# Ledger of designs, part 205: VH-VL binders against q8ixk2r445to577

Target 1, 133 residues: q8ixk2r445to577
Amino acid sequence: FFGMLQNKGLTDYCFDYNPPDENQIVGHQVILYLCHGMGQNQFFEYTSQKEIRYNTHQPEGCIAVEAGMDTLIMHLCEETAPENQKFILQEDGSLFHEQSKKCVQAARKESSDSFVPLLRDCTNSDHQKWFFK

## First folded at step 10 (VH-VL)

Design y31 (framework fv_axatilimab)
Fold by ESMFold2-Fast, scan of step 10:
Structure y31 (fold): chain C 133 residues (1-133), chain A 123 residues (1-123), chain B 107 residues (1-107)
Amino acid sequence: as target 1 above (133 residues)
Amino acid sequence: EVTLKESGPALVKPTQTLTLTCTFSGFSLSTRGVGVGWIRQPPGKALEWLANIYWNDDKYYNPSLKNRLTISKDTSKNQVVLTMTNMDPVDTATYYCARLTYYGSGRYGMDVWGQGTMVTVSS
Amino acid sequence: DIQMTQSPSSLSASVGDRVTITCLASQSISRYLAWYQQKPGKAPKLLIYAASSLQSGVPSRFSGSGSGTDYTLTISSLQPEDFATYYCQQAYSTPYTFGGGTKVEIK
């Protein structure tokens, strides 16, 4: 799968990676932003290694979770995906981060009108359901 | 001032279960981005990471020991407990607990350590 | 698992010397590396995090550098209190692994 990774509950929002410096893509948080349908900063690929790849830069970025963090950040992709970069896209649309045993949920950033994907205990909430568009 | 202190038995017999408690002060495991880890060091050898627990109850284990290790926290008591089953003489080591602090861009370090507690495994 | 190889295993140096310790990761760790100092009978102390950031309270004679797989810890002018064992640790992916240590001994 590849394309814009959209939330079922927050139907207008997609995964978005907009690093402050296009030459420094590692270490910044992945956000949710209004889906614009043009790919670019919202274009991701789900790979056979269970990675969510950001294909617009070289070297390619892969979404990761640092142990104990609940935010998704950008890392460099590895030849063999490390555990912190593996997300299981389940048939029901859940993105399960196996290392933490948690699911990716669309959530409001604290004290803000902006949204971000965060790791939360797995539920049947539509805010934890994702699909490629 | 941030402090951590390990407690538990100094002597353990082979096949027994080891339970170690880390009691801390000066910070809370309810604080976002904070964790506590366990590290051991056999006499004269290098440091070996065992397990981490974080503010959000995320738990990570060294895979070589995962089926033997359990880590838990009691936030109200400021304690983290590590349990290790089926102890063997090769598990003889000084066991440390340490605070995990996250720095910008997801990077972390163990910035404050307990004094360590020596655990000897013998018959 | 990411393997961390430190070199040398031990070195002898005099007060005032510049000391360099190397840490090699078996794969790129994107500067997710910390350096620790351990004195005999004591717990380790964090010196450097994120490959090059000096921990608060650590003397400026300590510095870290490197990227990818290759990292170094430098002590610009060795002091008597610096005779210790130094460890690197990668925090890029679990299991978090330490190097074998470098013992800095008095000459």
Scores: ipSAE 0.111, ipTM 0.730, lowest interface PAE 5.5, mean pLDDT 88

Design y32 (framework fv_axatilimab)
Fold by ESMFold2-Fast, scan of step 10:
Parts: structure tokens; sequence; C-alpha cells
Structure y32 (fold): chain C 133 residues (1-133), chain A 123 residues (1-123), chain B 107 residues (1-107)
């Protein structure tokens, strides 16, 4: 799957990442931003290795969650996906992070009116359901 | 030329709140890929990272101090402000602000530092 | 949190010596490591980023290497201006932890 990764519950918001420049794509938190339908910073690929890749620039970025953390950050992709970069996109739209055994949920960012994807205990909430558009 | 400079009180009493301002020139914190952070160093001790704020308003805090720290920016004034509540004599240190920038393929380091400001916490 | 163990805590060396400083991370940091030099009374100066990339303006006698959990800073031929304290920092995940420092002292 390729496209904009949109939330079912927070219906106007998509995964969004603005890299520092096209060759320096690592280190910042992935956010949720109003879906603009134009790809660019909202264009992701779900791969056969269960990665969520940001591949509009080289080198390719892969979404990861650091041990003990609940935020999604951009990392460099590796030839074999490490466990912290693996997400199972299920038929019901849930995005399950294998290493932590938690689900990606649309949530309000602490101390901000902005929204971000965070790891939370898995529920049947529409805020934990995602689809490519 | 890129410069950063810290300002704030040199002496703080125990239990008071410390407010430090980092004023910078030669870059904008609206520029993609740029952040500003705070680091402290007690006399004769190692460097300790406190907090960072980035161009997109992302904020990160040292978990050991998170309940005491607030970082904010005023992009129009070229300023980053750190507040630290409930000061204690062990918080006596030189406080630095520094620019965090990305280098190469998504790797980063703190490339320009302010001169530091000494804060003494004493009654 | 990722712990950074820096060794040795201090060393004595003479001008012209080869100096090596090591930094050990409590988990893999995928080469997201910086090295800084700090002279007494001064702010730290970035020497190396991404484990092995030399910062602009830094003398070529400084080099960094390593991967995974193990990293080294090498000064190939120590100069008088190199007597300072050196710090590593991981920037793989927050908090961006520093090592304890290595003081390079005159012998």
Amino acid sequence: as target 1 above (133 residues)
Amino acid sequence: EVTLKESGPALVKPTQTLTLTCTFSGFSLSTRGVGVGWIRQPPGKALEWLANIYWNDDKYYNPSLKNRLTISKDTSKNQVVLTMTNMDPVDTATYYCARLTYYGSGRYGMDVWGQGTMVTVSS
Amino acid sequence: DIQMTQSPSSLSASVGDRVTITCLASQSISRYLAWYQQKPGKAPKLLIYAASSLQSGVPSRFSGSGSGTDYTLTISSLQPEDFATYYCQQLYSTPYTFGGGTKVEIK
C-alpha cells in the first residue's frame, strides 16, 4: 500500500512528516496534520517487511518507536527491518506495533493543540484504525 | 555568523522558579531542521541535557526533570525560554543553550553553543 | 534511558601522543553519536557527528569510529591546544544523554 495514511476516528487527519531537508530525514516525531490530498509530506508506503516508509526522499526513512517510548519517530530504513520498525496493518485497520504489543492511536500532543500518533493499549476505538487513501 | 546568548538571574533562592532566555541571531527557528536546546553543567561535573524545542514546536524534556521544566519559543523575537521550578542548591550550574542541527543523512549534533550563564542557588 | 559510559575518566598524555577515548552505550545507538571538546571555563565545541563525520573547521587529527554500542574518539598526534575534557553524546533517542567525560591532562 501507498498513499496518505488517514485516521478513521480523527477523520480529517493524516500521518505527516516534514524532514529537515531531503537528505536529512531522521530524528523528529511523526505528527498528524490536516489531510491535504497532495501526497508530499503525507505520502507513505507500507512494505512487505511491515515497515511504514517515508520514501519521497533518499535516503528512505522508516517509522520507529524507541524502547519504553510511545511516540513514533523517523529513523533510517535498514536492509532487514528491526523489530522497533515493524507494524502489522490488520484488516480492521488497526496498526499493531509488534515489539511493544501496542496499537497506534491518534491522540492530542501533550501541552499542545496538535495531534500525534502514539502507542496505546489496543482497543476497538476508531482512533486506532487507519487506512491508505 | 550564528550566535546564541543566555540571559537570566545569577542568583536564585531555594524554591524559586528560574527563567532563562536564549537569544540568537544568524538563523531562524522557523527553518526546517533546526532546534534549540538547553544543557547544564554543575561545577566540576558532566554535561546534562535538559530540553529541546524544534522548528515545528516539538518539545522534548529530560524525564528526570520533566515535571519542573517548560520550554517555549518566540520565533519572531529569535528567543527560546526555559523555566525550571522549585530550584535547589544542587541545581547550581552553568546553563547553556545550543543549536541542534541535522548533518548528513539525518544525523545530528549541537553545532553552536552560547557562552553559558552561571546560576547559583543559595539562600 | 540510554546510559553512556565513557572511559577513561582521565588520562595523562604528552604532545605528539596518540590518544583514544571510548564510549559505551547501554543499547545500540546506530551511530547517532556526537563528540565534544570543552576547555576550562568555555562552552563545549562539536568535533564529530554521526560517529565518524568531522565537523567543519575541526583539525583532521581528530577522528571517530564505531558502531552498535561501542565508539571511539582518536586524536592521532596530541597538540597543546587539545588538553581539554571530551564528552560523547547519544542522539538516537531522548533524553540525549552525555557520557561522564574524559579529562586529557598534560603529563
Scores: ipSAE 0.000, ipTM 0.544, lowest interface PAE 14.2, mean pLDDT 85

Design y33 (framework fv_axatilimab)
Fold by ESMFold2-Fast, scan of step 10:
Structure y33 (fold): chain C 133 residues (1-133), chain A 123 residues (1-123), chain B 107 residues (1-107)
Amino acid sequence: as target 1 above (133 residues)
Amino acid sequence: EVTLKESGPALVKPTQTLTLTCTFSGFSLSTRGVGVGWIRQPPGKALEWLANIYWNDDKYYNPSLKNRLTISKDTSKNQVVLTMTNMDPVDTATYYCARLTYYGSGRYGMDVWGQGTMVTVSS
Amino acid sequence: DIQMTQSPSSLSASVGDRVTITCLASQSISRYLAWYQQKPGKAPKLLIYAASSLQSGVPSRFSGSGSGTDYTLTISSLQPEDFATYYCQQFYSTPYTFGGGTKVEIK
């Protein structure tokens, strides 16, 4: 699967990565933004290694969660995916982060009208359901 | 001033469970981006990372020891506890706890360490 | 697991020497690397975080560099208090592995 990774609960929001410096893609937070349908910074690939890849720049980026963080950040992709970069996209649309045992949820960024994907305890909420569009 | 101090038994018999407590001051484990880790060092050998616990209660374990390790925190008491089951003479080591500080863009370091506590496993 | 290979395992040096210690990761760790100094009977002390950032209070003769898989710790002019064992540690992926250590001994 590849395309725009959209939230079922926040129906017009997609995974979005727009680093401040396009030549330094590592370490910045993945956000949610209104789906624009143009690919680019909202185009992701779900791989057989359970990675969510950002292929618009070289070297290729892979979404990861650092220990003690609940935010999704960009890492460099590796030949063999490390555990912090592995997400199981389940049949019900849940995106399960294997290393932390938590699910990706669309959430409001504190003190802001902006939205971000965050790790939360797994629930049946539509805010934890994702699909490629 | 930030300080951490390990406490627990100095001598453990084979097959017993080891419980170590890290008591700290000068920071809170309720602060975003902070954690406490446990590291051990057998006499004359290299450092080995054991487990981390973070402000949000995320827990990470060394896979080689995961089935033996449990880490927990009591934020109100400023304590982190490590439990290790089925102790063996090869687990003889100095055990350290250390603060994990987040430096941005996902990068951590262990900036303040306890003095270490020597645990000998012998019958 | 990411393997961290430190070289050399030990070295002998004199005060005033430039000392370089290398840490090789089995895969790219994107500068998620810390360096520590450990003196006999003491806990480790953080020297460098994020591969090249000097921890507050650490003398400027210590510096870190590198990217991808290859990282170095340099002591530009070795002082008597620098004789110690040095360790690298990667924080890119669990387990957060340490290198085997480099013992810097007086010549």
Scores: ipSAE 0.015, ipTM 0.669, lowest interface PAE 7.0, mean pLDDT 87

Design y34 (framework fv_axatilimab)
Fold by ESMFold2-Fast, scan of step 10:
Order: sequence, then structure tokens, then C-alpha cells
Structure y34 (fold): chain C 133 residues (1-133), chain A 123 residues (1-123), chain B 107 residues (1-107)
Amino acid sequence: as target 1 above (133 residues)
Amino acid sequence: EVTLKESGPALVKPTQTLTLTCTFSGFSLSTRGVGVGWIRQPPGKALEWLANIYWNDDKYYNPSLKNRLTISKDTSKNQVVLTMTNMDPVDTATYYCARLTYYGSGRYGMDVWGQGTMVTVSS
Amino acid sequence: DIQMTQSPSSLSASVGDRVTITCLASQSISRYLAWYQQKPGKAPKLLIYAASSLQSGVPSRFSGSGSGTDYTLTISSLQPEDFATYYCQQRYSTPYTFGGGTKVEIK
């Protein structure tokens, strides 16, 4: 699967990565932003290694979970994906992070009008359901 | 003031299970972004990271030791417990617990450490 | 696993000297690196996090720099209390590996 990774509950929002330094793609938080339908910063690939890969910049980025946090950040892709970069996209649209036993949920960023994907206890909420457009 | 203190047996026989407790004060493991890690140091050797546990109960283990390690927390008692099975003389080391402080973008530092507890594995 | 190689393994320096310790990662760690100081018989103390950020309470003579695979800890003017072993640690991926340490002897 590849394309824009959209939320079923927060229907106008897609995974988005827009690093402040175009030459450094690592260490910044993945956000949710209004889906624009043009790929670019919203284009992701779900790989057979269970990675969510970002190929818009070189070197390729892979979404990882911040250790001890509930946020998704961009890391460099590795030849063998570490456990914190592996997400199981389930048939119901849940994006399950097996290392933490939690699901990716669309949520409001604390003290902000912005939205971000965060790890939360798994529920059957549409805010935890994702699909590629 | 933030303090951490390790406790457990000073002598362990080969094949036994080691249980170490880290008791802390001055912070809570219910605070977002906080964690506690375990590190060991064999006499005269380098530091080796063992395991981390975080406020949200996320657990990370050194993969070379993952089959032997279990980390847990009791937030109400301000304690973190590490167990290590099948102890061997090569596991003789000073064992430390330390607070993990979050500095953004996945970067942590271990800013306050316990004094360490020496564990000798011998028959 | 990411290997962390420190050099030198030991050095002797006089008070007032500029001391440089290097840490090489076997792959890029994107500045996910901390430096620790350990005095004989004591627990380590955090000096620097995120490759270059000085921990509160640490003297300004300590500084960190680097990116990619190459990182450096500098002590601009060595003091008697700086006799210690210094360790780098990568925090990019598990296991969070430490370097072998650099022993700084004042003499």
C-alpha cells in the first residue's frame, strides 16, 4: 500500500511530515494535516517489513515511536527495521504498534488546535482507523 | 530532591534469578515523559544498558538479554523492579537504576542515578 | 547493534589543558547521543544530551559536538575534579550502546 494515509474518524486529515529543515528529515514529530490529494508531504508507503516509509526526501525516512512517549517521529530507515518502526496494519484499519501493544489514534495536540497521530489503548474508534487513498 | 536507590542480594548463585528493586523519591512514574532504566557495569568494564520502563508502561529490553529480563513498576510505591533469570558468573556487576528525562524528539538522558548495588555471582 | 568506539581509551593531561574525546558510531545516529562522567567508585553523571546540549549544573567548560557517525566531547580547560572516565551512549535504537570509555588522568 502507498498513498495518503487518511483517518476514518477525522475524515479530512492525513499523515503529514513537513520537517523544518529540508536537508534533515529525522527527529521531528509526524502530524495530521488537511488532506490535499497531491501526495508530497502526505505520501507514505506501507512496506512488507511493516514500516511506514516516507520517500519524499533522501535518505528515506521511516516512522518510529518515540521511546517512552506516545508520539510518532521520523527516523532513518534501516536495512533491518527495529521493533519501534514496525506497525501492523490490520484488516479493520487499525494501525497496531506491537512493541507497545497500542494503536495509532488521531488526537488533538495538547494546548493546540493542531492534530497528531498518538499511541493510545486500542479501541474500536474510527479515530484509530486508517486507510490509504 | 530526586533520589533513587537500588536494593537486592549481594550474592547470587549460578542459575538463580536476580531480583533488584529501585526505590525513588522526588518524582512520579505517572508524569508524562518520565522513565526509569537499569544499567550494569562489570568490575573494570564499560557500562551496559539493560532495560527501560516509562510512565505509560512501555518497556524496552536489551535484545541480547531479553529472554532473561523482566521490568515492572508500581507507581503507587515509587518502585521499579528488574528480574534477571539464569544468573552466571559473567553477570557479576554493579547494577544501577536511573531516571529517564525526556528532552524532545525521542531523546532521553539519564539525569539522576542511584548509588549502585554490587551483585556477585559465585558458587 | 550499533557499535560505539571511543578514542583514546585513556589519556594523561595537565590542569588547564584542552581535552578532546571522540565517539564513532557504526551507523548514523542523528545526534541521539549522550555523554556521561564517572568518577572512581561512583555512579555516572549526565553531562550532555542530544549530542550538544549541556545538562543543568554542568560546568560550561564541557561541550559536545558532532553529527552522523562522528561525535566529540571537549573539556576546554581541565580541572582537578575532571579526573574520571567518560562514556558516550547512543540513544537512536535498542540496545542503547555505550562506548568503551575514556579514562582521563590528571598528571
Scores: ipSAE 0.014, ipTM 0.671, lowest interface PAE 7.9, mean pLDDT 87

Design y35 (framework fv_axatilimab)
Fold by ESMFold2-Fast, scan of step 10:
Structure y35 (fold): chain C 133 residues (1-133), chain A 123 residues (1-123), chain B 107 residues (1-107)
Amino acid sequence: as target 1 above (133 residues)
Amino acid sequence: EVTLKESGPALVKPTQTLTLTCTFSGFSLSTRGVGVGWIRQPPGKALEWLANIYWNDDKYYNPSLKNRLTISKDTSKNQVVLTMTNMDPVDTATYYCARLTYYGSGRYGMDVWGQGTMVTVSS
Amino acid sequence: DIQMTQSPSSLSASVGDRVTITCLASQSISRYLAWYQQKPGKAPKLLIYAASSLQSGVPSRFSGSGSGTDYTLTISSLQPEDFATYYCQQTYSTPYTFGGGTKVEIK
């Protein structure tokens, strides 16, 4: 699968990666932004190794969560995907982060009008359901 | 050609409600990545952002004015309406509407502006 | 709120001069910054979006740069039509605050 990764509950928001330094594409938080249909910073690929890849730059970025953290950050993709970069896209649309055993949820970023994907206990909420468009 | 034009009363008394309409052409507010914002400028002062409405009906308000502001759209009429309650002389300003265009990476710019409409709040 | 401090508040320059205007954000705004030009009695005009991208139809003498908290608008060779007030705006978080403006006056 590849395309814009859109939320079922927050229906017009997509995964978006907007690094604060264009020369440093890794180490910063993945956000949610209004889906524009243009690809670009909202274009992701779900791989057979259960990675969510950001292919806009070389070297390619892979979404990761560090142990004990709840934010999704961009890391460099590795030849063999480490456990913190593995997300299982379930049949119901949930994105299950294998290492933490939590699900990706669309959530409002504290004290702002912006939204971000965060790890939360798995529920059957539409805010935890994702699909490629 | 893209155009926007503000309309509404030139004079408002203190405590009254201001209603401004932005009528536009050359684009649709049903198009992904498009929005309309309202900005004001008191005479001789800097620009102040008031509110945005986006193609998906998502609304953002200046927090200092949130309890006074309402923004809405009528996509079929190509109109965006801003309502501001409890007007005060300090709200005297030129009010602008502008198109918001998405340029990627979460970044918007206001690429086309209306001419502005002067609103004076006086008893 | 993110505060945008714009410097200088005014400057006097001659045609052909290089003009530099600075905006400082009170926190990192990740290049969510636009620059606008406003002539007396007119609506603002978008010059630069995403800190450094030139809007279509804007002369190449205008350029934007910066990252983090520090941003600059440069006019490489000032023309008569460039005498105006310039504003920066951060679009990182609400309220989407403008700087106080820089008035570029003829010397």
Scores: ipSAE 0.007, ipTM 0.557, lowest interface PAE 12.8, mean pLDDT 86

Design y36 (framework fv_axatilimab)
Fold by ESMFold2-Fast, scan of step 10:
Structure y36 (fold): chain C 133 residues (1-133), chain A 123 residues (1-123), chain B 107 residues (1-107)
Amino acid sequence: as target 1 above (133 residues)
Amino acid sequence: EVTLKESGPALVKPTQTLTLTCTFSGFSLSTRGVGVGWIRQPPGKALEWLANIYWNDDKYYNPSLKNRLTISKDTSKNQVVLTMTNMDPVDTATYYCARLTYYGSGRYGMDVWGQGTMVTVSS
Amino acid sequence: DIQMTQSPSSLSASVGDRVTITCLASQSISRYLAWYQQKPGKAPKLLIYAASSLQSGVPSRFSGSGSGTDYTLTISSLQPEDFATYYCQQGYSTPYTFGGGTKVEIK
């Protein structure tokens, strides 16, 4: 699958990656932003290796879990996906991070009006349900 | 002042289980972005990373030793415990614990280390 | 595993010399690199994190640089207390790996 990765509970928000330097895409946090329908920074590919790829810039980026944190960051894609870059998109829409045994949830960033995807204990919340549009 | 100190047996027989405790002060493992790692160094050789545990109880293990290692924390006691099963003479090393400090964008450094504890594996 | 190759394995230098140590990663580690100093019989000390950021309390004669797979630690004017073994360490992916070390000895 490919397209905009939208949240079922936070219905107007999509995965978004806008690196501050287009030549340095690694290490910055993935955010949630209002879905604009134009692709660009919101266009992702879900692969058979269970990667979420950002192909807007070269080299390709792959979403990874930030070690010891609950945030999603951009990493470089590898020929064989490492465990921290594998997300199982379930039929119910949950996005399960196998290495940590947690699910991706749409959440408010600390004391702000912005939103980010974070790892949380898995629930049946619509804030943990995702689909490609 | 931040301090860490390793404790455990100095001598272990082959096939036994090693249990090491890291006791620390001056910081809390309930603080976001903090962790504790274990590193070892065989005599005259390079450093080898073993395992990390973080404030949120996330655990990472060296895959070459994955079936032998368990890391846990007791936040109220300021302790992190590493258990390593089936000890072998090649596991003879100085074992260190160190604080992991977050510097942003997924990057950590081991900014304060314990003095190390020498573990000899011999019959 | 990401292999970290340090060169040289050892070097001899005099007080006041400029010393450069190189660390090569088997794949890009995107500046997820730290440098440590270890004196005989003591625990390692963090010098540099994120490839080029100086740890608080570390003298300004130490500096780190590099990107991708190639990183360097430079000591601009070697002091007597700098004779030690230096290690690089990648934090990009598990297992986190260290270089083999570079021993800086008195000439």
Scores: ipSAE 0.357, ipTM 0.816, lowest interface PAE 3.3, mean pLDDT 90

Design y37 (framework fv_axatilimab)
Fold by ESMFold2-Fast, scan of step 10:
Structure y37 (fold): chain C 133 residues (1-133), chain A 123 residues (1-123), chain B 107 residues (1-107)
Amino acid sequence: as target 1 above (133 residues)
Amino acid sequence: EVTLKESGPALVKPTQTLTLTCTFSGFSLSTRGVGVGWIRQPPGKALEWLANIYWNDDKYYNPSLKNRLTISKDTSKNQVVLTMTNMDPVDTATYYCARLTYYGRGRYGMDVWGQGTMVTVSS
Amino acid sequence: DIQMTQSPSSLSASVGDRVTITCLASQSISRYLAWYQQKPGKAPKLLIYAASSLQSGVPSRFSGSGSGTDYTLTISSLQPEDFATYYCQQSYSTPYTFGGGTKVEIK
């Protein structure tokens, strides 16, 4: 699968990666933003290695969640995907982070009207269901 | 100042369950980016990582020991507990707990360690 | 599992010497590496995190370098308090494996 990774519950929002420094592509948080349908900063690929790849820039970025964190951040893709970069996209649309055993949820940033994907205990909430468009 | 101290039995019989408690002061496990890990060292051998628990209750286990290990925290008591089932003489080691501090871009370091507690497994 | 191989296993050095310890990962670990110092009978102490960042309070004679699979800890001018065993640890993938240790002994 590839395209815009959209949330079922927060229906107008997609995964978005727009680092503040274009020369430093990795290390920043993945956000949710209004789906614009143009790809670019919202274009991701789900690979057979269970990676979510950001293909807009070279070198390619891979979404990771570091131990003890709940935010999704951009890392460089590796030849062998480390466990912190592996997500299982389930048939019901849940995006299960294998290493932490938690699910990706669309959530509001504290003290803000902005939204971000965060790791949370897995539920049947539509805010934890994702699909490629 | 930050301190951690391990406590638990010094002697365990084979097949028994080991329970170790890490009691700490000078920081809170509710602070973002903080965690506590458990590491062991058999006499004369290398360090072996066992498990980590983080401020958000994320838990990571050594896969070779995952079916034997349980890590939990009690933030109000400033304690982290490690339980290891089915103890064997090869599990004889000094057990340490250590604070995990986040340094950004996914990297942690174990910046403060407890003194360690020796656990001997013998019949 | 990612294997971490340290070399040498032990070395003898004199005060003032430059000491180099190497750590080889069985696969790329993208600088998810820390170095620890352990003195006899004591718990380990963090020296370097993120492959090259010096922990607060650690003397500037300690430095870390490397990328991919190859990492190095250097002590530019060995002091009496530096005689210890040094360990690297990768935190790129579980289990977060340590190297076998390098014992730095008085010559």
Scores: ipSAE 0.007, ipTM 0.599, lowest interface PAE 12.2, mean pLDDT 87

Design y39 (framework fv_axatilimab)
Fold by ESMFold2-Fast, scan of step 10:
Structure y39 (fold): chain C 133 residues (1-133), chain A 123 residues (1-123), chain B 107 residues (1-107)
Amino acid sequence: as target 1 above (133 residues)
Amino acid sequence: EVTLKESGPALVKPTQTLTLTCTFSGFSLSTRGVGVGWIRQPPGKALEWLANIYWNDDKYYNPSLKNRLTISKDTSKNQVVLTMTNMDPVDTATYYCARLTYYGHGRYGMDVWGQGTMVTVSS
Amino acid sequence: DIQMTQSPSSLSASVGDRVTITCLASQSISRYLAWYQQKPGKAPKLLIYAASSLQSGVPSRFSGSGSGTDYTLTISSLQPEDFATYYCQQSYSTPYTFGGGTKVEIK
C-alpha cells in the first residue's frame, strides 16, 4: 500500500513529515497534519518488510520508534529492516509496533494545538486505525 | 546527587543463573526520557552492551544474548534487575548499570554509571 | 550488527599534545554516537553525546566530530588526567555496539 496515511478517528489528518533540515532527515518527529491530497510530505509506502517508507527524499526514510520513546521519528531505511522500524498494518487499520507491543494512536501533542502519532497500549479506538488514501 | 550501585554474587558456577540488582538514587524511572542499562566488561576487553529498560517499561536486549537475559524494574524501590541464565566461564566480567538520559532526536547517553561488580564464573 | 572499529588501538603521547581517535561504523549511524572515557579500575564516563555535544562538566579540550560512518574524538592539549581508554558507542540500532577501545598513555 502507498499514499496518504490517514486516521479513521481524526478524519482530516494524515501522517506528515517536514524536517527543518532537508539534507538530514534522521531523528525528526513524524507529525499529523491536515490531509492535502498532494502527496509530497504526506506520501508513504507500506512495504513487504513491514516498513512505513518516506519515498520523496533520497536516501529513503523509514519511520521508527526510538527505545524508551513513544514518538515516531524518521530513520534511514536499511537493506534488512531493523526491529524498531517494523509495524504490522492490520486489516482493521491498526498499526502494531512489534518491538514495543504497542499501537500507533493519533494524539494531541502536549501543551500544543498540533497532533502527532504516538505509541499507546492497543485499544479498539478509531484513533488507532489508519488507512491509505 | 545521582548514584547507581550494582549488587549480586561475586562467584557463580557454570550453568547457574546470575541475578544482579542496580539500586539508584537521585532520579526516578517514572521520569519520561530516563532509562537504565546494563553493560559488561571482561577483564582486559572492550565494553559490551547487554540490555536497557526505560521509564515506560520498554525493554531492549542484545540479540546475541536475548534468550538468556531478562530485565525488569521496580520504580517504587528505585531498582532495576538483570537476570542471565546458563552462566559460562566466558561470562566472567565486571557488570555495570548506568542511567540513560535522552538528549533529543533519538539520541541517548549513559551519563552516570555504577562502580561495577565483578562476577567470576568458575568451578 | 553494526561493527565499530576504533583506530588506533593504543597510543602514547606527551602532555600538551593533540590526540585524535577515530571510530568507523560499518554503516551510517547518523550521528547516533557517544564517546566514553574509562580510567583503570573505574567505570566509564560520558564525554560526548550525539557525536559532537560536550557533556556537562567535561573539559572543553575534548571535542567530537563526524557524520555518516566516520567519527573523531579530539583532545586538543593532553593533560595527565587524560590517561585512559576511550570508547565510542553507536545507538542507531540494537545491539548498541562499542568500539574496541583506544588506550591513551602519557609518555
Scores: ipSAE 0.355, ipTM 0.819, lowest interface PAE 3.1, mean pLDDT 89

Design y4 (framework fv_axatilimab)
Fold by ESMFold2-Fast, scan of step 10:
Structure y4 (fold): chain C 133 residues (1-133), chain A 123 residues (1-123), chain B 107 residues (1-107)
Amino acid sequence: as target 1 above (133 residues)
Amino acid sequence: EVTLKESGPALVKPTQTLTLTCTFSGFSLSTRGVGVGWIRQPPGKALEWLANIYWNDDKYYNPSLKNRLTISKDTSKNQVVLTMTNMDPVDTATYYCARLTYYGSGRYGMDVWGQGTMVTVSS
Amino acid sequence: DIQMTQSPSSLSASVGDRVTITCLASQSISRYLAWYQQKPGKAPKLLIYAASSLQSGVPSRFSGSGSGTDYTLTISSLQPEDFATYYCQQSYNTPYTFGGGTKVEIK
């Protein structure tokens, strides 16, 4: 699958990656933003290695969760996906991060009007349900 | 002042289980962005990372040792415990615990270390 | 596993010398690298995090640089207290691998 990765509960919002430095795509946080349907910053690919890839820029980025953190950040893609870059998109729409055993949830960023995907204990909330559009 | 101190047995027989406790003060494992890690160093050799535990109870293990290691925390006691099963003479080393600090998108660093505790594995 | 290769494994230097230690990662680690100093019989001490950020309380003669796979620790003017073993560590992926160490010995 590829396209916009949209939230079921926060229905107008999609995964979005807009790196502050055009020539440095790694180390920055993935955000949620209003779905615009124009690709680019909102175009992601879900691979057979369970990666969520961002390949608008080179080198290709892969979403990861750093140990002890709950935010999704951009890492470099590797020939073999490391455990921190593996997400299982389940049949119910849950996006399960294998290494931490937690689910990706749409959440309001602390003290902000912006939204971000965060790792949370898995629940049956629509804010933890995702689909490609 | 931040301090960490390792405690546990100095001598362990082959096949036994090692339990090490890291007791700390001056910070809390309830604080976002902090963790405690365990590192070992055999005599005259390089440092080897073993395991980390973080404020949110995320646990990470060295894959080479994963089936032997268990890390846990007791936030109210300011303690982190590492258990390693099936000890072997090659596991003889000084064992350290250290605080992990997240520097924003600047990555983790182990900014304060315990003094280390020597564990000898011998029959 | 990401392998961290340090060079040289040891070096002899005099007070006032400029010392350079190199750390080579087997793959890009995107500056997820720290440098530690260890004196005989003591625990390691954090010198630099995020490849180039100086830890609070560490003298300014220490500096780190590099990107991708190649990283360097520089001591601009070696002092008597700097004779120690230096280790790099990557924190990009588990296991968080240390280099083999570089022993800086008195000449």
Scores: ipSAE 0.244, ipTM 0.786, lowest interface PAE 4.0, mean pLDDT 89

